# Ledger of designs, part 2: VH-VL binders against Ubiquitin carboxyl-terminal hydrolase 19 (USP19)

Target 1, 103 residues: Ubiquitin carboxyl-terminal hydrolase 19 (USP19), of Homo sapiens (Human) (o94966r282to384)
Amino acid sequence: LAFVKNDSYEKGPDSVVVHVYVKEICRDTSRVLFREQDFTLIFQTRDGNFLRLHPGCGPHTTFRWQVKLRNLIEPEQCTFCFTASRIDICLRKRQSQRWGGLE

## First folded at step 1 (VH-VL)

Design i10 (framework fv_imvotamab_arm2)
Fold by ESMFold2-Fast, scan of step 1:
Structure i10 (fold): chain C 103 residues (1-103), chain A 123 residues (1-123), chain B 112 residues (1-112)
Amino acid sequence: as target 1 above (103 residues)
Amino acid sequence: EVQLVQSGAEVKKPGESLKISCKGSGYSFTDYWIGWVRQMPGKGLEWMGIIYPGDSDTRYSPSFQGQVTISADKSITTAYLQWSSLKASDTAMYYCARQEVDIVATIDYFDYWGQGTLVTVSS
Amino acid sequence: DIVMTQTPLSSPVTLGQPASISCRSSQSLVYSDGNTYLSWLQQRPGQPPRLLIYKISNRFSGVPDRFSGSGAGTDFTLKISRVEAEDVGVYYCMQATQFPYTFGGGTKVEIK
């Protein structure tokens, strides 16, 4: 997946929050993999609006979205949550510095 | 510059067919929904339906389901609203409007509107 | 269907004075993404509708800052801080939270 709609902001000095706007995530087959300077979102979804933008794909299609981060994170302290309306990813900064952007 | 340009006014008799158009320019036509809105003379706005031109997915208001057909031809960046058999009660101004897709999985608001097509149906 | 109710039906106002228009929905307009898809449109006489405000309080490009939107859940307000002659027209609220999309009945702003 070259692109998925998202936004991000710095939450205090220690964290970056990323919202990915895809609904109806299949929790059993979706996850986020964190590394020291990137993450990969792997997901399956029944979101009709999202699938409409990806002709030929359906609920069985596994999407992968990888983001190379501007600065280092602490992989073991990063978290994610699948909500009804979106995916929330919380990145823990390795150093408390202003990033100014996600990538 | 985003523009939606609609076809000209129509005068028809009951029972006749009609197809009016809405041509988009200045943006990626297949990345936005196009909606149709009716305004009867002296009345307010009524949402009729929307279409996603990329795959022709169409959603209608229950009040207009089966009354009209919404379609699009992405090769000429044009959306259409069509009646197989007009009624006098179809006399109205018809607007097309673009719906911005700011976030994948959501559709937001009608940002740009066409100038309108006046349809008059009388015997 | 979500019913949108606007008050007042007509708002005569003196030039330079404020105007306030209310819109109430029969159900909460909070969408599953946490956003509220409540928009305000202006229709000047003889012209197509024009977007003023989206997602309750965000002004669309080119819209003067004398227009402001507020509200939450089911109760929303459009305010014009200092009404000008070109503000004459009918104002509509619209919800896009749920199909079918629905409009309020309109409020006519006119100069007295």
Scores: ipSAE 0.000, ipTM 0.545, lowest interface PAE 15.5, mean pLDDT 85

Design i13 (framework fv_imvotamab_arm2)
Fold by ESMFold2-Fast, scan of step 1:
Structure i13 (fold): chain C 103 residues (1-103), chain A 124 residues (1-124), chain B 112 residues (1-112)
Amino acid sequence: as target 1 above (103 residues)
Amino acid sequence: EVQLVQSGAEVKKPGESLKISCKGSGYSFTNYWIGWVRQMPGKGLEWMGIIYPGDSDTRYSPSFQGQVTISADKSITTAYLQWSSLKASDTAMYYCARLTEIPVYSSGEYFDYWGQGTLVTVSS
Amino acid sequence: DIVMTQTPLSSPVTLGQPASISCRSSQSLVYSDGNTYLSWLQQRPGQPPRLLIYKISNRFSGVPDRFSGSGAGTDFTLKISRVEAEDVGVYYCMQATQFPYTFGGGTKVEIK
């Protein structure tokens, strides 16, 4: 993936929230896969502003964004939600400590 | 408008149990941490711990771990601070406060709204 | 724990004159996101604490512009440009960069 706008913050001692700024996600063909120290966001979108930044891609293009995490997570306790304005990913830390960064 | 309303003053004897409350209104109670702060008479502020009411995750300052229990009941938007056995040294004003948790592009982490305080007096 | 040290312990000021309060931390308050989670609180006699300033220099809503914060790393200052009678009270700095969160010992602002 050439570029996806994102930010993250630690939500209390036990969680990291990641926001991915892409609108109009196709829910049927989009998901997040969690593992012990990484996650992969797989998505299709009709967001015209996003697609303009990726010439040659369209609404049926599958985008993949893989993030190798700084510390371990509990995959089964992680969640994600597609909203009208962004993707929210909530990571559950395996150890309650500040990470200092996402990667 | 955001409000935190605390229970009234308490006068207790050493060894008695006590549970004081902090009721939130005017915001989504389950989406913000609630912190507890102690102020002994004529002294400064000490942070005791925090709770996230949405999932009841609780963190204590090491100085207060095992001395108190923090809990919340999201059905009535109320957080609690509890002692199983009070000591004279627990005599203090206790405040609850809301901790902001917003993305790094927002206002950051700080206690924005405070309750009016609950005075606890423990004497024989 | 991060230790927060405030000076002076008390600050007698004449009405209309400026007041300055210092806060020093035992280690840097810069978080990994580049932000510094240093706040200033005001406590008037018999009242609960009130947020004045967050992230070093940002005034909370409703706080008069005569209050300002500055600093970086481990050394921070709260300034009141023109002290008014209602400003009497104890002022605390607080850090939320590292758990457990800690407060300074307080500075008492009094009218002389």
Scores: ipSAE 0.000, ipTM 0.555, lowest interface PAE 15.6, mean pLDDT 85

Design i15 (framework fv_imvotamab_arm2)
Fold by ESMFold2-Fast, scan of step 1:
Structure i15 (fold): chain C 103 residues (1-103), chain A 124 residues (1-124), chain B 112 residues (1-112)
Amino acid sequence: as target 1 above (103 residues)
Amino acid sequence: EVQLVQSGAEVKKPGESLKISCKGSGYSFTSYWIGWVRQMPGKGLEWMGIIYPDDSDTRYSPSFQGQVTISADKSITTAYLQWSSLKASDTAMYYCARQGTMVRGVIDYGMDVWGQGTLVTVSS
Amino acid sequence: DIVMTQTPLSSPVTLGQPASISCRSSQSLVHSDGNTYLSWLQQRPGQPPRLLIYKISNRFSGVPDRFSGSGAGTDFTLKISRVEAEDVGVYYCMQATEFPYTFGGGTKVEIK
């Protein structure tokens, strides 16, 4: 995927929170992979509004969204959570500096 | 130490309501599923259902849909299994178990941490 | 629902001898993500179940290497290479490929 609806903010000096707006995530087949300066969200979803934007795709389709980050993170201290309405990704900064943006 | 601690044994009469608990500690409670498993006396394991505590996404086995309610209160890291009206056939050991481990964002689907069990006896 | 059929019902075994337990599913356990979510659990008398093996063949932390899992698709095996007294208990296979998750009927391993 080139784009998925998202927003982000810096939570204190040490963290960046990313919200990804996709509903009905298939938790069993979805995950986030963290590296030193990027992450990949891998997901399957039953979100009818999202799937309507991707003709030919269905609940069995695995979507991949990769984000190259503005600054370095600590991969092993990053976390994610799937909620009913969105995906929350918490990035732990390697250096406590203001990013000003995600990418 | 990662652990699940369940409420104590219950002795009830048919028609009574009951709510048993499963308290998690030592890990991020909202990041893992919690499942409930029934074991009738001298019988095998039956999967009842599962809940994701962060948003209360709940999935039931068809055999248990409508018979029980699974819920969670993430503020006190506790999951619940509830009956509105017990039957003698509900006599069993009930286990809660954590499903899936997260390592660097990858989910593993093993039931790796189990509660000690809650014995429920329903008799006249 | 995926039906899990486990054999044998009981396995009396002499100390130091191998034991083998079979688990068959009514349909393929290969998930759409390419993984197979087949686990093995051990339940010792009077204790809750404990995870031994996940995703067919991956040994869980602290599980002795005398335990091994194998298989693919619909046919899976748990082997204990040299049974010890502490291995007495009931063994269950479980699938988590689709809801509802389902267990095999159990195999009782006991020392003769």
Scores: ipSAE 0.000, ipTM 0.564, lowest interface PAE 15.2, mean pLDDT 85

Design i16 (framework fv_imvotamab_arm2)
Fold by ESMFold2-Fast, scan of step 1:
Structure i16 (fold): chain C 103 residues (1-103), chain A 121 residues (1-121), chain B 112 residues (1-112)
Amino acid sequence: as target 1 above (103 residues)
Amino acid sequence: EVQLVQSGAEVKKPGESLKISCKGSGYSFTSYWIGWVRQMPGKGLEWMGIIYPGDSDTRYSPSFQGQVTISADKSITTAYLQWSSLKASDTAMYYCARGFDYEGLYYFDYWGQGTLVTVSS
Amino acid sequence: DIVMTQTPLSSPVTLGQPASISCRSSQSLVYSDGNTYLSWLQQRPGQPPRLLIYKISNRFSGVPDRFSGSGAGTDFTLKISRVEAEDVGVYYCMQATQFPLTFGGGTKVEIK
């Protein structure tokens, strides 16, 4: 996947929060994979507005979005949560430094 | 370095239970899938299933659904393949492999050395 | 299930000569993200499989450049430009575009 609507902000000195704006995520077939300097969001969704933007895809299509990060994270301390309206990803910084941006 | 180390060879009788292991090291165990692949003597490779240790999400090949159980214990970075009741037709080499590289999903980039399972009367 | 068919079943080759292995899928391997999840694995005698190539043509780390992959859609080729003694083994194509993951039947490369 080239594009997915998102924004991010630094939450205190130790975290970066990324919001991904896709609704109706299928929790059983979706996850976020964290590595030392990147993450991959893997998801299936029933969001009709999102699927309309991807002709030929449906609720059983698995989408992937990979982000190479500006700085290192602690993969084992990163978390994610699927809400009704979006995906929340919390990245734990390896060093408490200001990133200034996600990538 | 990335390593997957599998448990030793097993010799069993039909009807017995068995659980073999695959221990990962040198990487974030909870961030990659572990797949299981069977190779019957003199035959090719068959995908059995895959597990994501971070949340225990497990996917099976239809041919192996209900025949085996795949699990993982992230506290000791170990994945498992288990049979409740072995059959002679389960005689094979079983490989575990790390699924997922930084550029894509479902590629098996690093492989264990294999566990030979022999089931005979 | 996507069926993967490899040809030939065996390929005896003289050292230093090229070898070519073909893999055909029963369905297109292009995934919804535009990528094709076709890999090639090498299994040397008595050893576990090892990844050679992923996404049709990308060599895995440490794989010599005499190995190359090509193809699109349903037809894929692995080429060894100059076969060396260490290349003896069975080669498998694998698709990961659709579950279940499936392998080709294998091609045995051996020295004449």
Scores: ipSAE 0.006, ipTM 0.585, lowest interface PAE 13.9, mean pLDDT 86

Design o01 (framework fv_ogalvibart)
Fold by ESMFold2-Fast, scan of step 1:
Structure o01 (fold): chain C 103 residues (1-103), chain A 125 residues (1-125), chain B 107 residues (1-107)
Amino acid sequence: as target 1 above (103 residues)
Amino acid sequence: QVQLVESGGGVVQPGRSLRLSCAASGFTFSSYGMHWVRQAPGKGLEWVAVISYDGSNKYYADSVTGRFTISRDNSKNTLYLQMNSLRAEDTAVYYCARDLGYYDSSGYPDAFDIWGQGTLVTVSS
Amino acid sequence: DIQMTQSPSTLSASVGDRVTITCRASQSISSWLAWFQQKPGKAPKLLIYDASSLESGVPSRFSGSGSGTEFTLTISSLQPDDFATYYCQQYNSYPYTFGQGTKVEIK
C-alpha cells in the first residue's frame, strides 16, 4: 500500500504511537513486523469503507503497509494491538530524542 | 517434537472426491494458520489454500476455488482438505504446512516453517 | 498474481564451489521472500525467510539477500548434502507464489 489513513504522536521521551484507521482486522492473518528503522503492517480486513477504496479487493486480500522511520527503534520492545475501530502501534525509541515526524 | 502427518491420498477417477487429513503434534495447533501446498510429479510447488487459526477465514487458489474446501478441527489437532470434482491436473503430492500467521509481534516469519511428509493423490481414468 | 522467475533452472557444481541462485518478482514484494530446499522424495525445508534471515538449524553457508524485485540465495561452499532443488516463494500477497525451481546437480 502507498497510503492508509494514520496519525502519530510522540508519547513522552521514549515512545511514538501510531494509529492506523482500519476496522475489523482479521487477527490471525494480521500482524506488525518491527525492524531497526522500519515496520511493516500486514493485514486482512472486513472493513467495508476501507475495501470500497480498493476496488477488486476483499476480505481475503492481504495488504502490506511499510513505514521507513525517521530514527531507530528497539524492535523487541515495540508492541501493537488490534481494536474494533483501529490499530494501535507503539514504537520504542532506541534513543530518547524528539523525532519531529514519523518518517 | 513438532510434526505434521498427512493421510488420505490414493488413486481416484476423474469427477470423484477425496478427503485429506493432516494430524498435528508437538505444538498448540489452535494458535496457527495452516496451508495446503501441492506438487505435481516432476513439477514445482503450487500453493492451494489457507485457513486461519479459528477457521473463520479461508482463501483458495483460483485453480481449486469452488471444488476444494479447507477446514480444521482444533479439538482433534487436525487439518482437512475436501477435494471434489477431481481432475487429472489435480494429481500431485499434497503437503500441509504451518504458517506463523499468528496475532503476536514475536511471529516475524510469514513463511512455512513446518511441513508434513506429503500424501500422493493420483487422478486417473 | 505475482510471478516468480528463478535463474538458472539448472546448475552444475562441484563440492566447495560458491553457488548463487537468483529470483525475480514481477512486482515489488519488499522483503517478503522465503527460500526452500527440496531433496528427491522429501518435503521442502525452509532455509531463509524475510529475504535474508537464516532459519534456526540451517548451516551458515546459506545466505540470502535482496529486496523489492531482485533476490539471491548464496551457498558459500557447496557440500554433498546441498545437491537439491531450491525454490523462492513470495508471501507479500495472496495467492502465495513460488518460483519454478533451480536444480543444483553434481558435475
Scores: ipSAE 0.000, ipTM 0.553, lowest interface PAE 14.6, mean pLDDT 84

Design o02 (framework fv_ogalvibart)
Fold by ESMFold2-Fast, scan of step 1:
Structure o02 (fold): chain C 103 residues (1-103), chain A 124 residues (1-124), chain B 107 residues (1-107)
Amino acid sequence: as target 1 above (103 residues)
Amino acid sequence: QVQLVESGGGVVQPGRSLRLSCAASGFTFSDYGMHWVRQAPGKGLEWVAVIWYDGSNKYYADSVTGRFTISRDNSKNTLYLQMNSLRAEDTAVYYCAREGYYGSGSYDYYFDYWGQGTLVTVSS
Amino acid sequence: DIQMTQSPSTLSASVGDRVTITCRASQSISSWLAWFQQKPGKAPKLLIYKASSLESGVPSRFSGSGSGTEFTLTISSLQPDDFATYYCQQYDSYPLTFGQGTKVEIK
């Protein structure tokens, strides 16, 4: 389904953490857009292993990954962080209920 | 600057159909979820429907579910509301409204810009 | 559905008055509330979002406060341009719902 390797888990009653496994993200041209029930990861990367899996793409190619969420989030309280080995996305639940899955 | 312009309103008989349009300009239309909100003459505001920025998800008020269909054409920067099986209680000014943008890539279902509205009168 | 109740439904005030309008939600909506101003024959205009954040370009005499189920919109010194109907809107959950409106009219 997703063209990018990812996993997620519920962290306590109020948060969902999503890991996206792509390296060497270009910080100036990459970001996450949050809405009430989705997020879109927009990124450019210099990860040679990732780009090798996407023939015709290079460091200037902008990739988009949209995830329709199972439940509502608080968009302004959601965060993301680029690390050396992955992207961490932290979703803040609007209601403190168990989701049972991301989508 | 941001502008939303509704059109398509008019007088129709009960049971008939009407399609409203909302032409957007001054912003990247495809980045924003869009809403329809209506107001009956002399009454308050009632939320009608929402469509996500990419058209992939939609929600409706119970009063219009099964009769109204929200859609959008991002290539034309236009939002639509197809209204079928119209009833007298659907008489209202219909506004299109843009979802709110907090900045920094965060959007939410408050309305930062509204169109001028288009009047729909359902009357025999 | 989350029901939004405004009080008063109508208030009469004079220029220079401090005006307070209240909005009550039937269940907690945290801070997911916006306030709008509407003049006759015109579309609503956003004043406040997220309960207390002033929209860009809105005069500083407008302020919002509250969280959970009780919210207020305050106009610190009423101006002639402020005679209008005011609506609160919750955006915590579907369906989105509005209060019935508060009409601020000339005393």
Scores: ipSAE 0.023, ipTM 0.731, lowest interface PAE 6.0, mean pLDDT 90

Design o03 (framework fv_ogalvibart)
Fold by ESMFold2-Fast, scan of step 1:
Structure o03 (fold): chain C 103 residues (1-103), chain A 125 residues (1-125), chain B 107 residues (1-107)
Amino acid sequence: as target 1 above (103 residues)
Amino acid sequence: QVQLVESGGGVVQPGRSLRLSCAASGFTFSSYAMHWVRQAPGKGLEWVAVISYDGSNKYYADSVTGRFTISRDNSKNTLYLQMNSLRAEDTAVYYCARDRYYDFWSGDYYGMDVWGQGTLVTVSS
Amino acid sequence: DIQMTQSPSTLSASVGDRVTITCRASQSISSWLAWFQQKPGKAPKLLIYDASSLESGVPSRFSGSGSGTEFTLTISSLQPDDFATYYCQQYNSYSYTFGQGTKVEIK
């Protein structure tokens, strides 16, 4: 995906939080892969509103969203959580410095 | 050493004005959002106001909106609280506190890690 | 404003006890919550930020957990220095609000 509805912010000195606004995520077939300077969100969803924006796609379509990060992260300390209304991604900074942007 | 020192407290009559100052040292003052927090004698903590690192954004508790003004002078490393139309219920120890970070993307603030010793304001007739 | 309610308002405990204090928000605050310790006549001291992150220099017997609307502060083995009043504070939205405080006193 070139775009998915999201916002992000720095939380404290050590973290960047990314919210991805997709509902009804299929937990068994969705995940986030973290590397030293990027992450990839891989997901399937039953969100009818989201799927209507992607003609030809359905509940079995696997979407990929890759973000190249401005600064380095600690992959093993990053987390994600699927909620009813969104995906929460928490990035752990490798260096405790303010980022100028997510990318 | 990171330090915040409040001054300007004292006894004042209802309806009068008072200005508090908070002198910062040991860190880059201009990089941090700053807060005022108060505590009435024997009561809990009440957040009063916050100002962004550059002074462009200010937020106030409903109890002081329209009466108090937060400001800062980054060239003097000093935070101010101008208190107008003082009431008996404004009697409290006033603390200044440093925010951990201000996020310019979302306008978020991230808690208070350094506090001053406080200055007592007593509003009585 | 988001209302923060602490339970209990007062608790009595002995040295060595495990102490748990709860904080509830009237609406979701994600993890934007800090815990402070205050001793009589002193300024508050930050213990935990972002619900579960321990501030540098704070003993490891202090821990925080929770997300959304329900949060806890735990002291795993109470020490004499820990008799104090504890406050939670949300910083999810303005006006920033504190709980009413929980006084931990000697049993």
Scores: ipSAE 0.000, ipTM 0.549, lowest interface PAE 16.6, mean pLDDT 86

Design o08 (framework fv_ogalvibart)
Fold by ESMFold2-Fast, scan of step 1:
Order: structure tokens, then sequence, then C-alpha cells
Structure o08 (fold): chain C 103 residues (1-103), chain A 124 residues (1-124), chain B 107 residues (1-107)
């Protein structure tokens, strides 16, 4: 269920970058949790365009998006960044080998 | 003008140490992964080591693991290779190389810029 | 480690000839393969990346093809400037590995 607009690419054999296109993320109540073969994005947003696509939801609604990954990652080396226009997630591969896809 | 310049090569006896440097200019050094590649006289290319743009990850060829250490100083735009316990088999021209990076489409691990090389001769 | 094998090891051809060099990986590397040209006394120069993408500034007579385990570098009309040794390199996984090289000799 890809309820968030997203894309991804392999940044060499060692990393995968995932972009999630949601604006105005509430930094204090949003985060990304990394596990050895999945990640979960937990977020609250004030993005009116996104919220209009989810009737009954508002700025205090917590959204959850979980992705099961094709291969293993190093959770402690993964990072994320909230920008004004999107969320950037950088996954560090456990084995430095091309995946060919995110899932 | 994008360039890489290696230095520190020379003649050294087996079992000794030598440190190579690679000075980068003309690009944002801290944004790129850097590699060392060597070539023994009359032989082919052999990959030696990589260090990520932020220094957070390093990988080595099995032939040098435990003996060589790759490092970088982003404030000085310089890449290093510390070579310990040198063997005759380490005799080679050592090149530093930049892996290409295009943030719009991902990055290519192809080596788009190479230094001129520095010769290391391990002999008794 | 992924082993890269090039064929032939040495090639002699005339100016204007079509030259093909092959590279085989011991396991699938998808399209994560580069081709380099090295002239005597010089550092290698990138020609092709991602198996078939031509590097900026490289003459269009050079082309690459293949995926998985079989790859080819083609020079459509050999020029005197193409006297060199050519290397393939996989960058699918660490350690990165190179083929043994193919020396192209021009009469």
Amino acid sequence: as target 1 above (103 residues)
Amino acid sequence: QVQLVESGGGVVQPGRSLRLSCAASGFTFSSYGMHWVRQAPGKGLEWVAVIWYDGSNKYYADSVTGRFTISRDNSKNTLYLQMNSLRAEDTAVYYCARESYDILTGYYDAFDIWGQGTLVTVSS
Amino acid sequence: DIQMTQSPSTLSASVGDRVTITCRASQSISSWLAWFQQKPGKAPKLLIYKASSLESGVPSRFSGSGSGTEFTLTISSLQPDDFATYYCQQYDSYPYTFGQGTKVEIK
C-alpha cells in the first residue's frame, strides 16, 4: 500500500536513498525506525494537500509507512532528514552488493 | 580544474611502513567516496580500498586487510593510505580515484577522475 | 570475490577494423560494469559506465553492451589513438575487481 508518494535509487553498492514526498513534517513527532530488513516511517504533517487525500485526518494524526526491504541493512548506520519539501532516508546495506530494487 | 595528485611513494624495505597522500582540488572533496587502486609493473589493475565521503565506512581488498589503513581529512582535501608490513608483492604504482556522483539519478561507482600515480617499490 | 575474465588477452588489428573485447563475471553483476582505457605510462581513463553509458568526451566509436555475466566493449572503426590496454571492472560489490586487461596493438 503505497499511500505516500515516493521513489528510491541505489547510491552505489553500499546505500539506497528513499525520497518520501510529504511537506511540513512535524519534526518533534516524526521519525524513521530501522531494523535489519525493514524500516518504518512514523510522521505527523501539516501538509494540506496530503491531508486532503486522507479525509478525517489532521495535523495530529500519526501516519505509519512500513517497507520490507529486499536485503539486509545496518540499522545503526542508516539516517534520515526532514526537508521543507520531502523526507530523505538513507539506508546502509549490510552487504555491499547491488539490490536491483527496494523491495 | 578537477585533479588528484598522489605523493609519498618511494623505495622501502620489506616489513617497513610507508604513507601515501592524495591531494584533491577543483571539486568538493567531502562529497565523494575515494578509492585506492594499484598496478604492479607490467600487470593489471587491482582495487585496494575505499573510504566513504564522510569517513564512516571503509573496505579493503583481502590482500591488504590488517596491513593497510585508508583515511581522509576533509578539512585538508586529502586522502591517505597507511601501508604497514610491506611485502615485495605490494610493489606497484598506486592511484587514487574518485567515484562519480550524480545526485539527480543516484551515483556511479565508476572512477571518473584518477591521479597520475605514485610508485612504491618494496625491495631488499 | 567476483572474478572478471577478459578475452582476448592481446588483439592485433588494422586501422578501420571493428574491434570487440569481451568480459565475463563469475556471478551476475547486473549492469555494474565499467570499461577503462590505459595508454603506456598513463593513468586509466573511464570510457563506459553502467555497462553501456558513454562517458562525456569519449568518442562515439566506443560502445558497451551486456548485463548479468557477459559484457562487450566495441570500437566500431579503430583509430591510431586507440592503441592501449582496456580493462573491465565490476562495481556491484566489494571488493571491486578488474579483468586482466586486453592489449590492442595497431599496425
Scores: ipSAE 0.005, ipTM 0.585, lowest interface PAE 14.6, mean pLDDT 86

Design o09 (framework fv_ogalvibart)
Fold by ESMFold2-Fast, scan of step 1:
Structure o09 (fold): chain C 103 residues (1-103), chain A 125 residues (1-125), chain B 107 residues (1-107)
Amino acid sequence: as target 1 above (103 residues)
Amino acid sequence: QVQLVESGGGVVQPGRSLRLSCAASGFTFSSYGMHWVRQAPGKGLEWVAVISYDGSNKYYADSVTGRFTISRDNSKNTLYLQMNSLRAEDTAVYYCARDSITIFGVVTEYYFDYWGQGTLVTVSS
Amino acid sequence: DIQMTQSPSTLSASVGDRVTITCRASQSISSWLAWFQQKPGKAPKLLIYDASSLESGVPSRFSGSGSGTEFTLTISSLQPDDFATYYCQQYNSYPYTFGQGTKVEIK
């Protein structure tokens, strides 16, 4: 993945929320894979503005973004959802501690 | 107190190279994406390049692609811009700018919340 | 590339006037737009982000509005300290692009 708009924040002591700003996600071919210390976002999109930033790519191109996390998470309690304007990823911390950053 | 201090500007002949530095303090440098933005004398602002918080992703304006290289050293809290094959059109004040942090967290590429004072690069023959 | 067009390029106004600066994007940028103020010889200063959010420490006379392709910066009661050039900037997609700037001259 060359570039995608994203941000993250800690939601209370137990969670980290990551927003990825890509529209028109193809739900059937997009997903997030959670592991104990990283996650991988896999997506396809029909967002024309996003695709224009990646010459040669189209609606059938699969994009991947892997993030190695600063602290451990509980993979089975992490969630994600696709909205009209973005991808929301909710990470459940394994220990209730403050993360100074995502990575 | 967030502070960004650029250095390395000067007068250079066309075709030569310069390396700019931006020293960051007052925040966790390794958590923020960083940008270079320039402004030619009497002209508007032009975005030049960005580097992600960990250095793995970089993007450049078409006008500098293949000539400029953005890099960072998180252990030294320093951002760099290596400028090769300089042209008269590259004459500008170069600003270091920090991607914002929104909603108590880490932002990888967003708007600029803090700018340095700028360093002048003059390419003349 | 997304082109940002500002209007007007220059405006002259009196202290106390309500002034508006418009910024138009060539493609939809949602709300991913910031406004900056630049005074002569100084670095730009963030005023507004996400089209309408006022940056901490910025006077409340500044406000932003708009979404999609049409955006406006408003100064409700112009002060002498507001003599400056104002720039809009989109951060929806790379390359980031700025408007050409609007110079506000106080009569």
Scores: ipSAE 0.006, ipTM 0.556, lowest interface PAE 14.1, mean pLDDT 85

